# Miniprotein binders against a7ua95r516to809, part 69

Target 1, 294 residues: a7ua95r516to809
Amino acid sequence: ASLSLLSISDLVPDLQFIFFWMSNAIEILYFIQQKSPAYMQTIELMDDKAGSKESLLSATISANEEAMTILEEVIMYTFQQCVYYITKTLYVVLPGLLDCNPFGTEPSSEQCRRAAGVCVCAVCVMPEAVRRVVSVFQTTSDLLQQYQVHSEIQSQMFAYLFFFTNVSLFNQLIDKGPARGWFQRSRVLQIQASVKILLDWAKGAGHNHLAQKFFAKFCSTVTILASPPQQLSQMSWKALCAEHPSLKPVQLHRILTQYQLMAELGPLPIWQPSSEDEAYIYRTVDLLESFENH
Short names: E, the ipSAE of ESMFold2; O, the ipSAE of OpenDDE; V2, 0.75 times the mean of E and O plus 0.25 times the DockQ between their complexes.

## First folded at step 6 (miniprotein)

Design bb5 (at its last look DockQ between E and O 0.05; V2 from the best seeds 0.00; counts 0 for: pae O 3.5 > 1.5, placed apart)
Fold by ESMFold2, look of step 6:
Structure bb5 (fold): chain B 294 residues (1-294), chain A 81 residues (1-81)
Amino acid sequence: as target 1 above (294 residues)
Amino acid sequence: SKVRITIEVEGPPEVAEILAEVIRWLAEEAGAEEVEVRVEDGRVTITITGLSERMAKYLLYIIKYLAEKYGVKVTYEIEEK
């Protein structure tokens, strides 16, 4: 399979081997780390009255540290390759969340309707655009479980996938929202409903903490845009900053400007930035988020 | 199908030998039927037998990454077995 594959299912044959090598490297690293004290104890038991245990011990520790560093590089490389393939798929399917209507004009699939006749399931009410995103997360979860990847690495992978999802959705909303009509109130409510389905998946999968942490910026944006005009108009800039600390001043200002336009609240600014923030509301270099890993 | 991979590592001996041992550990954990490391002159040769073609392909990607990272030259040959 090539790096340009669009579906997560088309990538699984390649991903499974990358996950395989990542899991192998992780197991070897942990095995060496657990045996390092035992190896040192064996050296200390050596019958050597002419040599120095401390000198030999230092040399042995240095050699093992070099090998463990190389294994850490293998783990980092394979992790990055997994994330690269997975996020390429996410990048393709995430815009659909901003365009879909979860409130019921999409036809149910025959397979989902047939399954629902046996029992009620959340999958049969899930819009296609949301289902495509959930399928990426679920396939990732299945691969991590199949290869018994350590829970710490599993958490790091989902932390990055949620981070990537947040950045992708936020940047597209801010950048393309005016042209695509995504700031219209009916559309915002549809986006909010679609994201809630995604957050419910994350909670059910045991990733609620990570989702709350890494979706904060996008969720804050949607929360502001979904607020009733009477309520939002009565909040000061300072109060909004305090309630939405994940948003930079330029981001909050842009969101409020779009909100005022769509709610038809007149041309004069309602929300006055604080003196401290006024220097920052026009920093367009800070408007979009970076995909760089932190 | 199962393959035999012959990997030659050229570079500083201390780096090449540590890389070869890590590659041996990876191959053995993956269930390779045989792994041999030979050190001759300034070259380290690793022969891995019994990995599937797809497993070998992704191992070689890892090895090429490591070669670039650690400043060694790696060449390889793949044979069906």
Scores: ipSAE 0.759, ipTM 0.943, lowest interface PAE 0.7, mean pLDDT 83
Fold by OpenDDE base, look of step 6:
Structure bb5 (fold): chain B 294 residues (1-294), chain A 81 residues (1-81)
Amino acid sequence: as target 1 above (294 residues)
Amino acid sequence: SKVRITIEVEGPPEVAEILAEVIRWLAEEAGAEEVEVRVEDGRVTITITGLSERMAKYLLYIIKYLAEKYGVKVTYEIEEK
């Protein structure tokens, strides 16, 4: 299927299968880990009537080690497959989040099943582009809960998905933002509102800490760009670095440079990098985030 | 769904009895509702009820591995309840 046609709903059957096996493998692994010491001790305490107790114990240990190894591989594989499918869907829908207007009266295409008549719930008033992104995360959450996946694995899944989302949105904004007009204040305010909806969802889903951590770079970028020129022009390089520690010097410098161009501001000495940061602002290799390093 | 498993162990009585006790313990810890062990004519029969299908499969995997390494013959039947 064309990547452009890929929706999270199309992946649900495959994801259900993967989540089923992932959950089962985790449960079995947990059982082995928790119970192995006890039954090994039980074997050790048995009468050695046949002189074969040591052999049985050795065989039991070997069986458990092999089983645990296989189960760990299954868990890793299924986790990777989930991430692979979900990130593909995110890749398709994330650009829409930067282009959407959350202040527009887009008719909700989907009637809220919970209410008779006009529903004004957060989902119904959500812009379609944002709804598509939230739908990916919500579907993932629902599947993880449905199959009772261990909370640690759920946290790892969302950590990675938020990381991926942040990298994707940040890189797109930095790379394409100037050309797409996403650095215009009015457009930035739209992006900021969209991100807030996503963060509010994450908070409601119990992932507030993870969202704040992994969206820090994108949120910092949007916050700077959303700032009025009168306010931002009064902030020094050092102050901006302190308020936005998630941004590398080269990233902050690029954002400020593009902001200056967009706002038609003259050179601002107050935004000049410190002597310590001067060498780092030229490290263009560090400008965009990597998907590999999380 | 819960399953009923019947396991037969053939081998030296001393070895079969030890393995039966291990199986009983594993089944109980896995959440079996009932475990019955019968010894007749040098054959040990273990009947386990109330296990989930996943735990039953795990248990059978371990039992098979133990049987091979311990040098006893194990046969089993699984029924859905």
Scores: ipSAE 0.044, ipTM 0.400, lowest interface PAE 3.5, mean pLDDT 85
ESMFold2 (binder alone), look of step 6: mean pLDDT 83; pTM 0.797

Design bb6 (at its last look DockQ between E and O 0.90; V2 from the best seeds 0.00; counts 0 for: pae O 2.9 > 1.5)
Fold by ESMFold2, look of step 6:
Structure bb6 (fold): chain B 294 residues (1-294), chain A 81 residues (1-81)
Amino acid sequence: as target 1 above (294 residues)
Amino acid sequence: SKVRITIEVEGPPEVAEILAEVIRWLAEEAGAEEVEVRVEDGRVTITITGLSERMAKWLLEIIKYLAEKYGVKVTYEIEEK
C-alpha cells in the first residue's frame, strides 16, 4: 500500500506487539527495582562472617544493574519503534490541517447535511483532516491504556508526538505558506479553529500541560497572524518577543513580514528589531525547526 | 501458530549469559511454554517454545538490537511447533 493511504489502523497489528513487549519489559524492570532494596536488607541481616555475605551482596548488585540496563535498552528500543511507526502516519496526515476548512457549510457526512436541511446551523465541525490527526492520537492513547503502560512513559510518548506535530505544522506553514496562500486572513482563522480542536482533544485526554508546552511555537505563530491589525501594529518588537518567547528572531521577523503583506499595511517596516536581534533576523539556518531537536 | 525459536549467542560469556537471562525473563513473562538456556564452549543457546509467530517476530527484533548494542553475534532458527 502507498503512504497516501497509510492509516493508523493499518499499523495496529505491529504496534500492539511492540507495545506488548515494551509493557512486558517495564513490568520486569519494576519488579527488580522494588525487590532489590528488600533483598539487600535481607542479605545485610545475615550472620555470615566468612565473607560470603559481601560476595553475595556484590554479585546481586552487579546482576541487578546489568539486568536493569538491558531492560532499559529494550524499553527504549520498543519506544523508538512505536514512535517511528506513529510519526510516519502523522507525517502523512498533518499537512492536511493547513488546507482544511472547519467552517464549511457542507460537512462530509449525510448526518450533518440532514441537520442543515431542517435548520441552518453555523457550527464548527471536525473536518476529515483534523479527524485523521485526532485518530492517530486517540489510537495511541488506547494502546497505551490497553497495555497499562506507566504514566511516565505515556507522557514521554505524547511529549514527542506533540513536538513532532508542532515541528511539522510550523515548518510547513513557514516554508510553503506564501505559495499556498496560508497567510491570508481567512485561512489563518481556519487554521486557528483546526488547532483548537486538537488542543481540546489534548485537554480532554489529560495532556493539556504537554500540549501547551510543545505546541507553543505553532500556536504563537497562528496567534500573531490572527491578531487584528490595529492591535498588532501598536505592539513593539520587544513586546512581541516578550509575549512570544518560543519564536526565534528570524521566525518572528518572517511571520511579521507575511502579516504586513497580507494586511496590505504598506512597504515600510512597522516592527523594528532591537539592535541585538537585528543580527539574527536573516539567519535562514534558524528559520525551520529540526525534527531531532530535544 | 505457535513456534519454537532457537537462538545462538556468541560473544564474551558474561555478556551472553546476562542477555540470555533477560531474554528468559521476557519469554517467561510473555507466557512461553518452555524456555531452556544452555552454555557450551563460549556460546549460549536459548530455546523458546510456545510463543505465537507474531510475538516471536518482535522478540527476535529486540534480540537483534541487543546483539548489536552489546557486541555479540546472534543467529536463530524458527520452527513450527
Scores: ipSAE 0.760, ipTM 0.942, lowest interface PAE 0.6, mean pLDDT 83
Fold by OpenDDE base, look of step 6:
Structure bb6 (fold): chain B 294 residues (1-294), chain A 81 residues (1-81)
Amino acid sequence: as target 1 above (294 residues)
Amino acid sequence: SKVRITIEVEGPPEVAEILAEVIRWLAEEAGAEEVEVRVEDGRVTITITGLSERMAKWLLEIIKYLAEKYGVKVTYEIEEK
């Protein structure tokens, strides 16, 4: 199937098997970790006939360490596979989040339409584009819970997915935003509303801290762009840097420059970068976020 | 459909044996009906019965990854039962 047609529902069968193996590997690893001391103690309590006890103990320790190492590799591999498949689906649906109008009347989700009556749940009232993104995260959450994956691994999974989402949305907004009109105030307000729905979902799902942390850069960008010209024009470069510490100087400068062009504002001396930041605003290599720096 | 998988592991005995045990544990957790591990002449043979084809496929992907990681040679045969 073409990447464009890939939905999270299409991947569920494969993801189920990956999560199954990941969960089992974690369980086995945990079992070994818990039982190893007991095995060692049992060996230690055995009669030392002909010095074999020390060699057996050493061999058992070594075998358990190697087994645990291999299981850790299995966990890492399955984790990576999950991330790989889930991020592919995110890659397809995330652009829709920037283009959607959340203020429009969209029909309820098909899933709730099958239920007798009008469902007014938070997911059913979401715009389709937002719902598609949320569906990826919700499916991931449901699978992690279904297979009882350790909470730390769940947190790591969502941390990475939120990171990926932030990088993707931020880079798209910075790179394509001017050309696609996403810097226009009306469009920015739509984006802001869509992101709020996503963040509200994350809060409801128990991932509020992670969402706030990893979406900070995109949220800061949207907040600046959503600000009225009258308000933003009164904020100095230093004030904006302080208010939005997640943005690098080059990123803030780019956002303000594009904002100025969009709003047809003349040169604003108050937005002039400080002498300390002046060298950094030209670091174009730092403009876009990297997917590798996680 | 259930499959029978025969896996052969060639490599350093210590690594091959540990890998075989991990494979056994994974197969058992996956609901294998029977797992047999044989060690002969420095070769480890694992026979797994009772797994679904889909489960077997993912197990083999894991084994392939581990084999590459630890520098051991793994061969396998799948028979439909």
Scores: ipSAE 0.039, ipTM 0.570, lowest interface PAE 2.9, mean pLDDT 86
ESMFold2 (binder alone), look of step 6: mean pLDDT 83; pTM 0.797

Design bb7 (at its last look DockQ between E and O 0.91; V2 from the best seeds 0.61)
Fold by ESMFold2, look of step 6:
Structure bb7 (fold): chain B 294 residues (1-294), chain A 81 residues (1-81)
Amino acid sequence: as target 1 above (294 residues)
Amino acid sequence: SKVRITIEVEGPPEVAEILAEVIRWLAEEAGAEEVEVRVEDGRVTITITGLSERMAKFLLEIIKYLAEKYGVKVTYEIEEK
């Protein structure tokens, strides 16, 4: 029944216990690592015979290593369970980012509407779809803080969540974008604004470096699609590859094809793939990213 | 909602005993009121008293994972304290 839940708040009761056991195992692991030097000092204080001291030390190290390996398995298992539940909610809420309008009116914008007499361009607001995604990230951050999870594990968790988010958004844009009209310029600008809100959250939360690394493919895609035609049409295939190294040749080719359709451009000689990339632009097996790819 | 769980681990003695020790550490750090480990002829019995039912259920999921990973058989029962 917990696998069918739609919101992160419905999962928090279960997640709290999974985070608890993960943190518990981490604390025990670090305690054992700290005590190992002290235990070795105690052995050195014993009545010392050659071989006896080394034999006891060797047996203690072996048992300690086996127990630490089991604790690492517990940490890995609980980490995977946290990620599994969290990504279940991300999978449900992420598609809305591609459909929402961050420039539109929301309940929190009524104070801006009542401020008559000010000429202000459309202001980005956090639409409900973006709020749902941010809520997942923020709830995860809150749980990690609540259970004082080691910063290395926190970074690994957000690295995977950002990776998952990137794959989900990229795959849906590429696969469903033509039918959904997501390659229209007004739509691309809305998507860009929505992603900016996510990136701003990540920066404020201390995860800017992870977001820059793991959102690169989707951000590159949106950057290309948002570029003015006069600017983009002056960039060669090789220049685009260099500017956007996260994109595979088949992916870049598909993005440029969609751009040509929306900008009503014919084939551009400058966008012809290099000879080394020519073999790769039709590898449709490489078009979509794997959720198993890290 | 506090429970007593009794876990029986059957398998290679060295694996079962190390696993039981790790389970003891996890339960004690979690604030279990009592943790008892008994070793009998290739079986290890772990009794954990004083965890909440929900906490115990997640611990049992961890134990089942470890049982699969390390090739031991695990049976358990949960009773309200």
Scores: ipSAE 0.708, ipTM 0.926, lowest interface PAE 0.8, mean pLDDT 82
Fold by OpenDDE base, look of step 6:
Structure bb7 (fold): chain B 294 residues (1-294), chain A 81 residues (1-81)
Amino acid sequence: as target 1 above (294 residues)
Amino acid sequence: SKVRITIEVEGPPEVAEILAEVIRWLAEEAGAEEVEVRVEDGRVTITITGLSERMAKFLLEIIKYLAEKYGVKVTYEIEEK
């Protein structure tokens, strides 16, 4: 099947098995960690016949440590597999978020249409493109809950997924935005509204802090681009750096340059980078975010 | 359909035995009906019955990953019961 047709629903059967094994490995690891002290104490309380106790204890400790190490590897592997499949689905649906017009009247979700009655829940009123992205995250959340995956693992997974989403959206906006017209105010406002819906979902799902942290760069970019020319032209480079600390100087400079071109503004001395930042605005290697830095 | 899986682990006895124990635990948690571990001549053989084919296949993917990670040789056979 072409990657373009891949939906999160298509992956659910495979993801269920991965989450099952991940959960099992976590449970076994937890069991060993909890029971190890008790059975070690049992060995310690045994009669020391000819030094066999020390050797048995040493062997048991070593075996438990190695078993726990192996289980940790299983957890890591299954975690990576989950992330791999989920990010593939995100890769397909994320571009739609940038092209979405959330102010249009889109029909309710097909799932809510099948239910007896008009569902007016937040998900049902979402634009289709936003709903597709939210569906990936919601499905992930539901699976994590279904298999009772530890809260720390859940947090790590969402941290990575939000990171991936931010990098993907940011890089697409910076790289393709000018050519796609995403820097036009009307389009930016659409993007801003779409992102707000996603952030509202994350807040409702209990991931507000993670969402705010990992979407900071994309949100800052959208906020700058959504700013009226009259307002943004009054902000100095230093003020913008302070307001948007998640952006590197080269990124901020690129955003402002593209904004200037789009808004047909002449050169603005107030946006001139500081002498301290002047060397950094030319570091094009730092312009796009890397997926490897997480 | 339920499958019978036979897994053979070749490698250092300490690593093979621990891996076998982990496989046993995973299989039992997965709802295997029976798990048998045999150690003969430095080879560990694990026989698992009662898993679905899909569950068994994913377990084998995990085992392959572990085998590669720990530098042990794993062979397996799947039979439909």
Scores: ipSAE 0.311, ipTM 0.740, lowest interface PAE 1.3, mean pLDDT 88
ESMFold2 (binder alone), look of step 6: mean pLDDT 83; pTM 0.799

Design bb8 (at its last look DockQ between E and O 0.13; V2 from the best seeds 0.00; counts 0 for: pae O 5.7 > 1.5, placed apart)
Fold by ESMFold2, look of step 6:
Structure bb8 (fold): chain B 294 residues (1-294), chain A 81 residues (1-81)
Amino acid sequence: as target 1 above (294 residues)
Amino acid sequence: SKVRITIEVEGPPEVAEILAEVIRWLAEQAGAEEVEVRVEDGRVTITITGLSERMAKYLLEIIKYLAEKYGVKVTYEIEEK
C-alpha cells in the first residue's frame, strides 16, 4: 500500500496478507517454544555412548534459537508494517474527534432516541468523526480475529494504537487548541463526550484496561479542562499532580494556564507549582509527546 | 492465481541455510503445494510452488527485510501457473 491510501477499508486487502504472514510466523514460533522442552527431554534420555547426544543437543539448541530469532524478526517486521498502515489512517481521522459535536440536535440523533427509547452509543448513531476512528479500531479487531492472532499480540497492537491515539490527540489539543478554540468549556464538554464513546467501544471490545492505561494523559487533560471552576480553583498544584500523574509539570501548567484564560479567572496564577516542579514548567521541549516513546 | 517462486540466497552458508529453513516453514504452513531447498556452491535456492500471487508478494517483502537484516543478497523470479 502507498502513503496516499488514507482509508482503512482501502488498506484491508494489503493488511489481510500482512496479518496472514504475521499470524503464520507466530504460530510456528509458539509451536517451537512448546516442543523445545519435550525435545530436550527426549535427547537427554537418548543413549549417549558415541557422543551423539551432546552433538545433537548442541546443534538442536543452536538451530532452534537461530530459527526462533528469525521468526521473531518476521513477527516484529509484520507487526510494524500493520501498525504503520493503521496509524497512517488514524493520524488523518483523529483530529476530527476534537472538532465534532456529539450533542447535535440533528434528526438522526433525535430519531435514534425516539425509536430506541434510550440513546445508546453505536456506530450507526455516532458523530461521523467518532465513527471514522471507531471504524479503524473495529477493522483492526476484525482482522486480528479473522487471522486468529495470539491474544498477547492483539493486546500489544491495541496498546500501541491507543498509545498513538493518546499522543496524537494530546499533541493536537496542546499545539492547536488555542487557535481552534478547543479550550472553550462547551468544546471541552463535546470532546469529553466524544472520548467517552471511544472508551465505550474499547470496553465493549475487551480492551478497557489498555484504554485506561494508554489514554491516561489525554483523559487527564480533558478531565481537568471539564472541571467546574469552583472545584478546580480549590485544588492545589500538588493535589492536581497527585490526581494526574501522567501529566508532566510543563503540560499541567499549560493546561491550567489555558483553563484560567478561558474561565476568565483573572491574570494572577491560581495554581502555584511546587518548588521541585518550578524548574520544569517552562521546559517547552517536554510539552509535546513523542510517537516513539513506548 | 497460483505462482512458482524461485529465490536465490547468496551469503554465509549457515545464515543462508537457516533463513531457507524458516522460509520453508512459513511457506509450508501457508499451504504451499511444494517447497524445495537446494544448496549449490555457496548459494541456496528455494523453490515455492502453489502460493497465490498476493501471498507470494508479501512473503518476498519479508524475505527482502531478512536479507537486509542478516547481510545476505537475494534475487527472485516469479512464474505463473
Scores: ipSAE 0.631, ipTM 0.902, lowest interface PAE 1.2, mean pLDDT 83
Fold by OpenDDE base, look of step 6:
Structure bb8 (fold): chain B 294 residues (1-294), chain A 81 residues (1-81)
Amino acid sequence: as target 1 above (294 residues)
Amino acid sequence: SKVRITIEVEGPPEVAEILAEVIRWLAEQAGAEEVEVRVEDGRVTITITGLSERMAKYLLEIIKYLAEKYGVKVTYEIEEK
C-alpha cells in the first residue's frame, strides 16, 4: 500500500504484536531483577551434598545475566519498531494539520456516527485533519494502556512522538510555509487553532508537560506569526529572544524576515539581531531541526 | 475461544522452578483465569486456562525463547475449550 493510504488502524494488528512483546519483556525483566536475588539466596542455602551448588549458582547467574541482556534488546527493538510504525503514520497525516481550516463545519467522526446518538465529545467535534493526528496518539495511548506498558516507557514514547511531530511541523512550516501561504495571518490563525486542539488533547491525556516541552519551538513560531504587525513591530530582537528561548537566532531571524515580507513591512531596526547573535543568524545548518538530535 | 495450555518443563529443578514462576507471572499478566503449577519427580507442569488462542501462542513463543536461554526443555499442548 502506498504510504499515502497508510492509516494507524491498518497498523494496529502489527502494533498489538509488538506491544505485547514489549510489555511482556519488560515484565520478565522486572521479574528477573526482583526475584533473582531471592532464588540465588535459596540456592546458596541448599545443602552442598553433591558439590554442584557452586556450579548451579554460576549457571543460574549466567543464565539470568544473559536473559536480562536479551530482554533489554527485545525492549529496545520493540520500542524502535513501535516508533517506526507510528511515525510513518504521523508523517502521512501531519501535513494535513498545516492545511486544516478548523473554523469550518466538518462532519462528526464516523466512529461516533455509529453510536445511536450525536456524540459531541472533543474528538468528534475536531476537524478531520486534527482528528487524524489525534487518532494516532490516542491509538498509541490506548495500546500502551491495554498492554499495561510501564509508565516510563509510555513517557519516553510520547516524548519521542511529540519531538518528531514538532520537528516535522516546524521544518515544514519554515521550509514550505512561504510558498504554501502558511505565513499569511489567516492561515497562521488556523494553524494555531489546530495546534491548540492537539495540545488540549495532550493535556486531557495527561501529557501536558511533555507536550509543552516538545512543541515549544513550533508553538513559538506560530505565536510570532500570529502576532499582529502592530504588536510584533514593537518587540525588540532581545525581547523576542527572551519570550521565545526555544528558537535559535537563525530560526528567529528567518521567521521575522518572512513575516516582514508577508506583512510588507519596511526594515525594522528594532528586529536587528544583537552583536552577540549576529554571527549565529548566518548558521543556516541550524535553521531546520534534525530528527537525530533526540 | 479460550484455550487450555499444559506446559512441561524438564531441567535442573532450580531452573525449572524459576521458569515456572516466570511463566505463571506472564500468564497472569496475559489475563489467565487460572494458573496451576505442579512439581512431581523433578518435572514441573504448568496448566494455564482462560487465555485466547492468540495470547497463548504469543506466550508460548516467549516461553520457548526463555527455555532455550535457561537451558531447559519445554514441551506444551494446547487444547481448545
Scores: ipSAE 0.018, ipTM 0.441, lowest interface PAE 5.7, mean pLDDT 86
ESMFold2 (binder alone), look of step 6: mean pLDDT 84; pTM 0.804

Design bb9 (at its last look DockQ between E and O 0.87; V2 from the best seeds 0.00; counts 0 for: pae O 5.4 > 1.5)
Fold by OpenDDE base, look of step 6:
Formats: C-alpha cells, sequence, structure tokens
Structure bb9 (fold): chain B 294 residues (1-294), chain A 81 residues (1-81)
C-alpha cells in the first residue's frame, strides 16, 4: 500500500500486539523488581548447608539481573516499534495540517454521522486535516490506556511524538513555506488556528505541559508570522529573541527575512542581529531541526 | 486457530536458560494454555500451546530481537493444532 494511504486505523491491529507485549514486559519487570528482595531474603534465611546458600544467592541475583536486562530490551524494542509505526502515520497526515483551512465549512466526521444525532464534540467539529492528526494521537492515547501502560512510558511516548511533530512541521514550514505561500498572513492564520485546535486537544488529554514544551519552536514561528507588520516592525531583534527563546538566531533571522519579503517591507534596521548573534545567523546547519537530537 | 510453537535456544547455558524463562513468562502473560521448558544436552527447548498464530508470530519477532542482542541462536517451528 502506498504510504499516502496509510491511516492509523490500518495500523491499530499491529499496534495492539506491540502494546500488549510492551505492557506485559513492563508488568513482568515490575513483578521481578518487587519480588526479588523477598525471595533473596528467603534464601538468606535458609540454613547454610555446606556453602550452598552463597552460591544460590549469587546465582539468583545474577539470573534476576539478566532477566531484568532482557525485559528492558523488550520494552525498548516494543516502544521503538510503536514510535516507528505512529510516526509513519504522522508523516503522512502532518502536511495536510499546513494546507488546512479551518475556517471552511467541512462536514462532520463520518463516525459522528453514523450516530443517531449531530455530535458537536470538539473532535467532530474539527477540520478533516486536523482531525486526522488528532486521531493519531487519540488512538495512541486510547491504546496506552487500554493496555494500562505505565504513565512514565506514556509520557515518554507523547514527548517523542510531539517532538517529531514539531520538527516535521517546523522544517516543512521553513523549507517549503515560502514556495507554498504558507508565509502569507491568511495562510498563517489558518495554520495558527489549526495548531491551536491540536494544542487544545493536548490540553484536554492531560498533555498540556509536554505540548507547550515540544511545540515551542513551531508555535513561535507561527506567532511571528501571524503578527501584523505594524506590530512586528516595532519589535527589535533583541526583543524578538527574548520573546521567542526557542528559536536559534539563524532560524529567527530566516523567518524575519522571509516575512520582510512577503510583506514587501524595506530593510528594517531594528531587526538587525546583535553583534553577539551576528556570527550565528550564518550557521545554516542549525536552520532545520534534526530528528536525531531527541 | 491455535498454534503450537517449539523454540530451541542454543548458546551459553546461563543466557539460554534466562531467555527461556522470559519467553515462558511472556507466553503465560499472553494467555498460553501450556508452556513447557526442557533442558537437554545444552539446548533449551520451549514448547508453547494455545496462542493464536498472530500472537505467536509477534512473540517470535521479540525472541529474534533478543537472540540477536545476546548472541544466541534461536530456531522455531509453528504447527497448527
Amino acid sequence: as target 1 above (294 residues)
Amino acid sequence: SKVRITIEVEGPPEVAEILAEVIRWLAEMAGAEEVEVRVEDGRVTITITGLSERMAKYLLEIIKYLAEKYGVKVTYEIEEK
């Protein structure tokens, strides 16, 4: 099947098995960790017949350590597999978020149409492109809950997914935005509205802190681009750096340069980088975010 | 359909035995009807019954990953019951 047709619903059967094994491995690991002290104490309380106690204790410790190591590897493997499949689905649906017009009258979700009534829930009123992205996250959340995956693992998974989403959206906006007209104010406002819907979902799902942290760069970029020329032209480079600390100097400089071109503004001395940042604005290697830095 | 899985682990006895126990635990947690572990001539044989084919295949993927990681040889057979 072409990657373009891959939906999260198509992956649910496979993801269910991965989450099943991940959850089981976590439960077994937890069981060993809790029971190990108790049975070690039991061995310690046994009569020391001919030095067998020390050897048994040593063997038991070694076996438990090795078993825990193996289980940790299973957890890591299954976690990576989940992330791999989910990020593939995100990769397909994320570009649609940048092209989405959330102010258009889009029909309600097909699922809500099948229900004997007009569902006015937040998901049903979402634009289709945003709903597709939210559906990936919601499905992930539902699976994590269904299999009772430990809260720490859930947080790590969402942290990575939000990181991936931010990197993907940011890089696409910076690289393709000028050519696709995503830097035009009307398009930026659409993107801003779409991102707000996603952030509102994350807040409702209990992931507000993670969303705010990991979407900071993309949100800062959209905020700058959404700013009226009259307002943005009054902000100095230093003020913009302070307001948007998630952006590297080279990133901010690129955004402002593209904004200037789009808005047909002449050179603005107030946006001139500081002497401290002047060397950094030419570091093109730092312009795009890396997926490897997480 | 339920399958019978026979897994053979070849490697250092300590590693093979631990891996066998992990496989047993995973199989039991998966709802296996029966798990038998036999140790003969330095080989560990694990027989699992009662799993679906899909569950069995995924278990084998995990086992292959672990086997590669720990440098042990694992062979398996799946039979439909």
Scores: ipSAE 0.020, ipTM 0.399, lowest interface PAE 5.4, mean pLDDT 85
Fold by ESMFold2, look of step 6:
Structure bb9 (fold): chain B 294 residues (1-294), chain A 81 residues (1-81)
Amino acid sequence: as target 1 above (294 residues)
Amino acid sequence: SKVRITIEVEGPPEVAEILAEVIRWLAEMAGAEEVEVRVEDGRVTITITGLSERMAKYLLEIIKYLAEKYGVKVTYEIEEK
C-alpha cells in the first residue's frame, strides 16, 4: 500500500517536466558558451567612430555572464527538485534492503554459501526489496538519457543518490539494528548479499566508481559484521581503523560492541581504542551521519 | 491543453530585463508559439503563448524561484489559449 503511494512510477509524469526544463536550460547555457566568441568577433568587425563598439562589447560580455549565472541557477534548482522527489521515493524503499531475504523462503547452507560467496545473478535472484531500489535508480537513469542530460550532471545526480542511500542505510542499521535483529549473523549475511546485488547494478550501469566512493561506510560496516570471529578477533583497533577509514571512532566502537553481543564475546584487549581515539568513541553526536554532508 | 501565460516582473530594471530574456529563451526553446516582452515604467511583462498547461506550471515554479533569488516581485496569470 505504502509502496504504491510513493513509487517512482507515480512521480515520472512530474519528473519528466522537471528534467525537460533542466535539459532545456543546459542546452541554452551551452549555446551561449559556444557562441560568445562569434558574437564578440561580430562586434569587433563593426565600424566604430565614437566608442560605440567598446560600449557594445562591454554590455555584451556583462549580459552573457549574467544570463549564464541565471541559467546555472535554473539548472541547480531543477536538479535539486529532481533529487528531492527521487530521494523521497528512496527513503521509503531503502529500509526493505535490511529486512529482505535474498535467498528466498527456503534458506539452506548451499543457498547461503552461494549467495554470500561469488556473484549473485541479478536477474534470477534479485529480491523484491532490491528490485524496488534498482527501479528508482534505473528510472532515474532512463530519464537522464531520455532528455540527453549532460554526463557531468548525470554523475552528480548519481553521486548524491548513492550518498543518500549510504546515509539512510547506515543510520537505520545503527539506530534500529539492535531492536530489529539486524546484527544477527544470518541477517548480516542476507544484507551483504542484497548490497552486492545493488553494487552489481551500479557497476553494470557505469557508476562503479561513484558507488565504491559513496557506499564505503555502509559496506565497511557490513564487512566487519560479516567477518568470522576467528578473523576479526586478530585485528587490532588500529588495523580496523586503517582498513576502514570511512568509519569514525564512535561508529567503529558501536559496530564492535554489537558484534561482541551477537558473538557472545567479552571485551577484547586488542579492540581497545588507541589513546588518541579514546576521546572520540563517546561522541554520540558523531554516531549517525547527516544528509547535509554532501 | 495549450495556455497563455502573462508574467509581470517588478524590480531593478537590469535584473528584470535579464530575467525576462532568459525566460524568453527557455520558452522559445521549449517550442512556445509566441513570446512577447514589453517594458513599461520600470516593469517587464512577458506573454508566452502555446505551452502545455503542465509545461507552463513547472516553468512558473522556476520563475518563482528566480524571483525570490534575485529579489524581484512576480505575478502571473494562466489562461486557455
Scores: ipSAE 0.668, ipTM 0.914, lowest interface PAE 1.0, mean pLDDT 83
ESMFold2 (binder alone), look of step 6: mean pLDDT 83; pTM 0.801

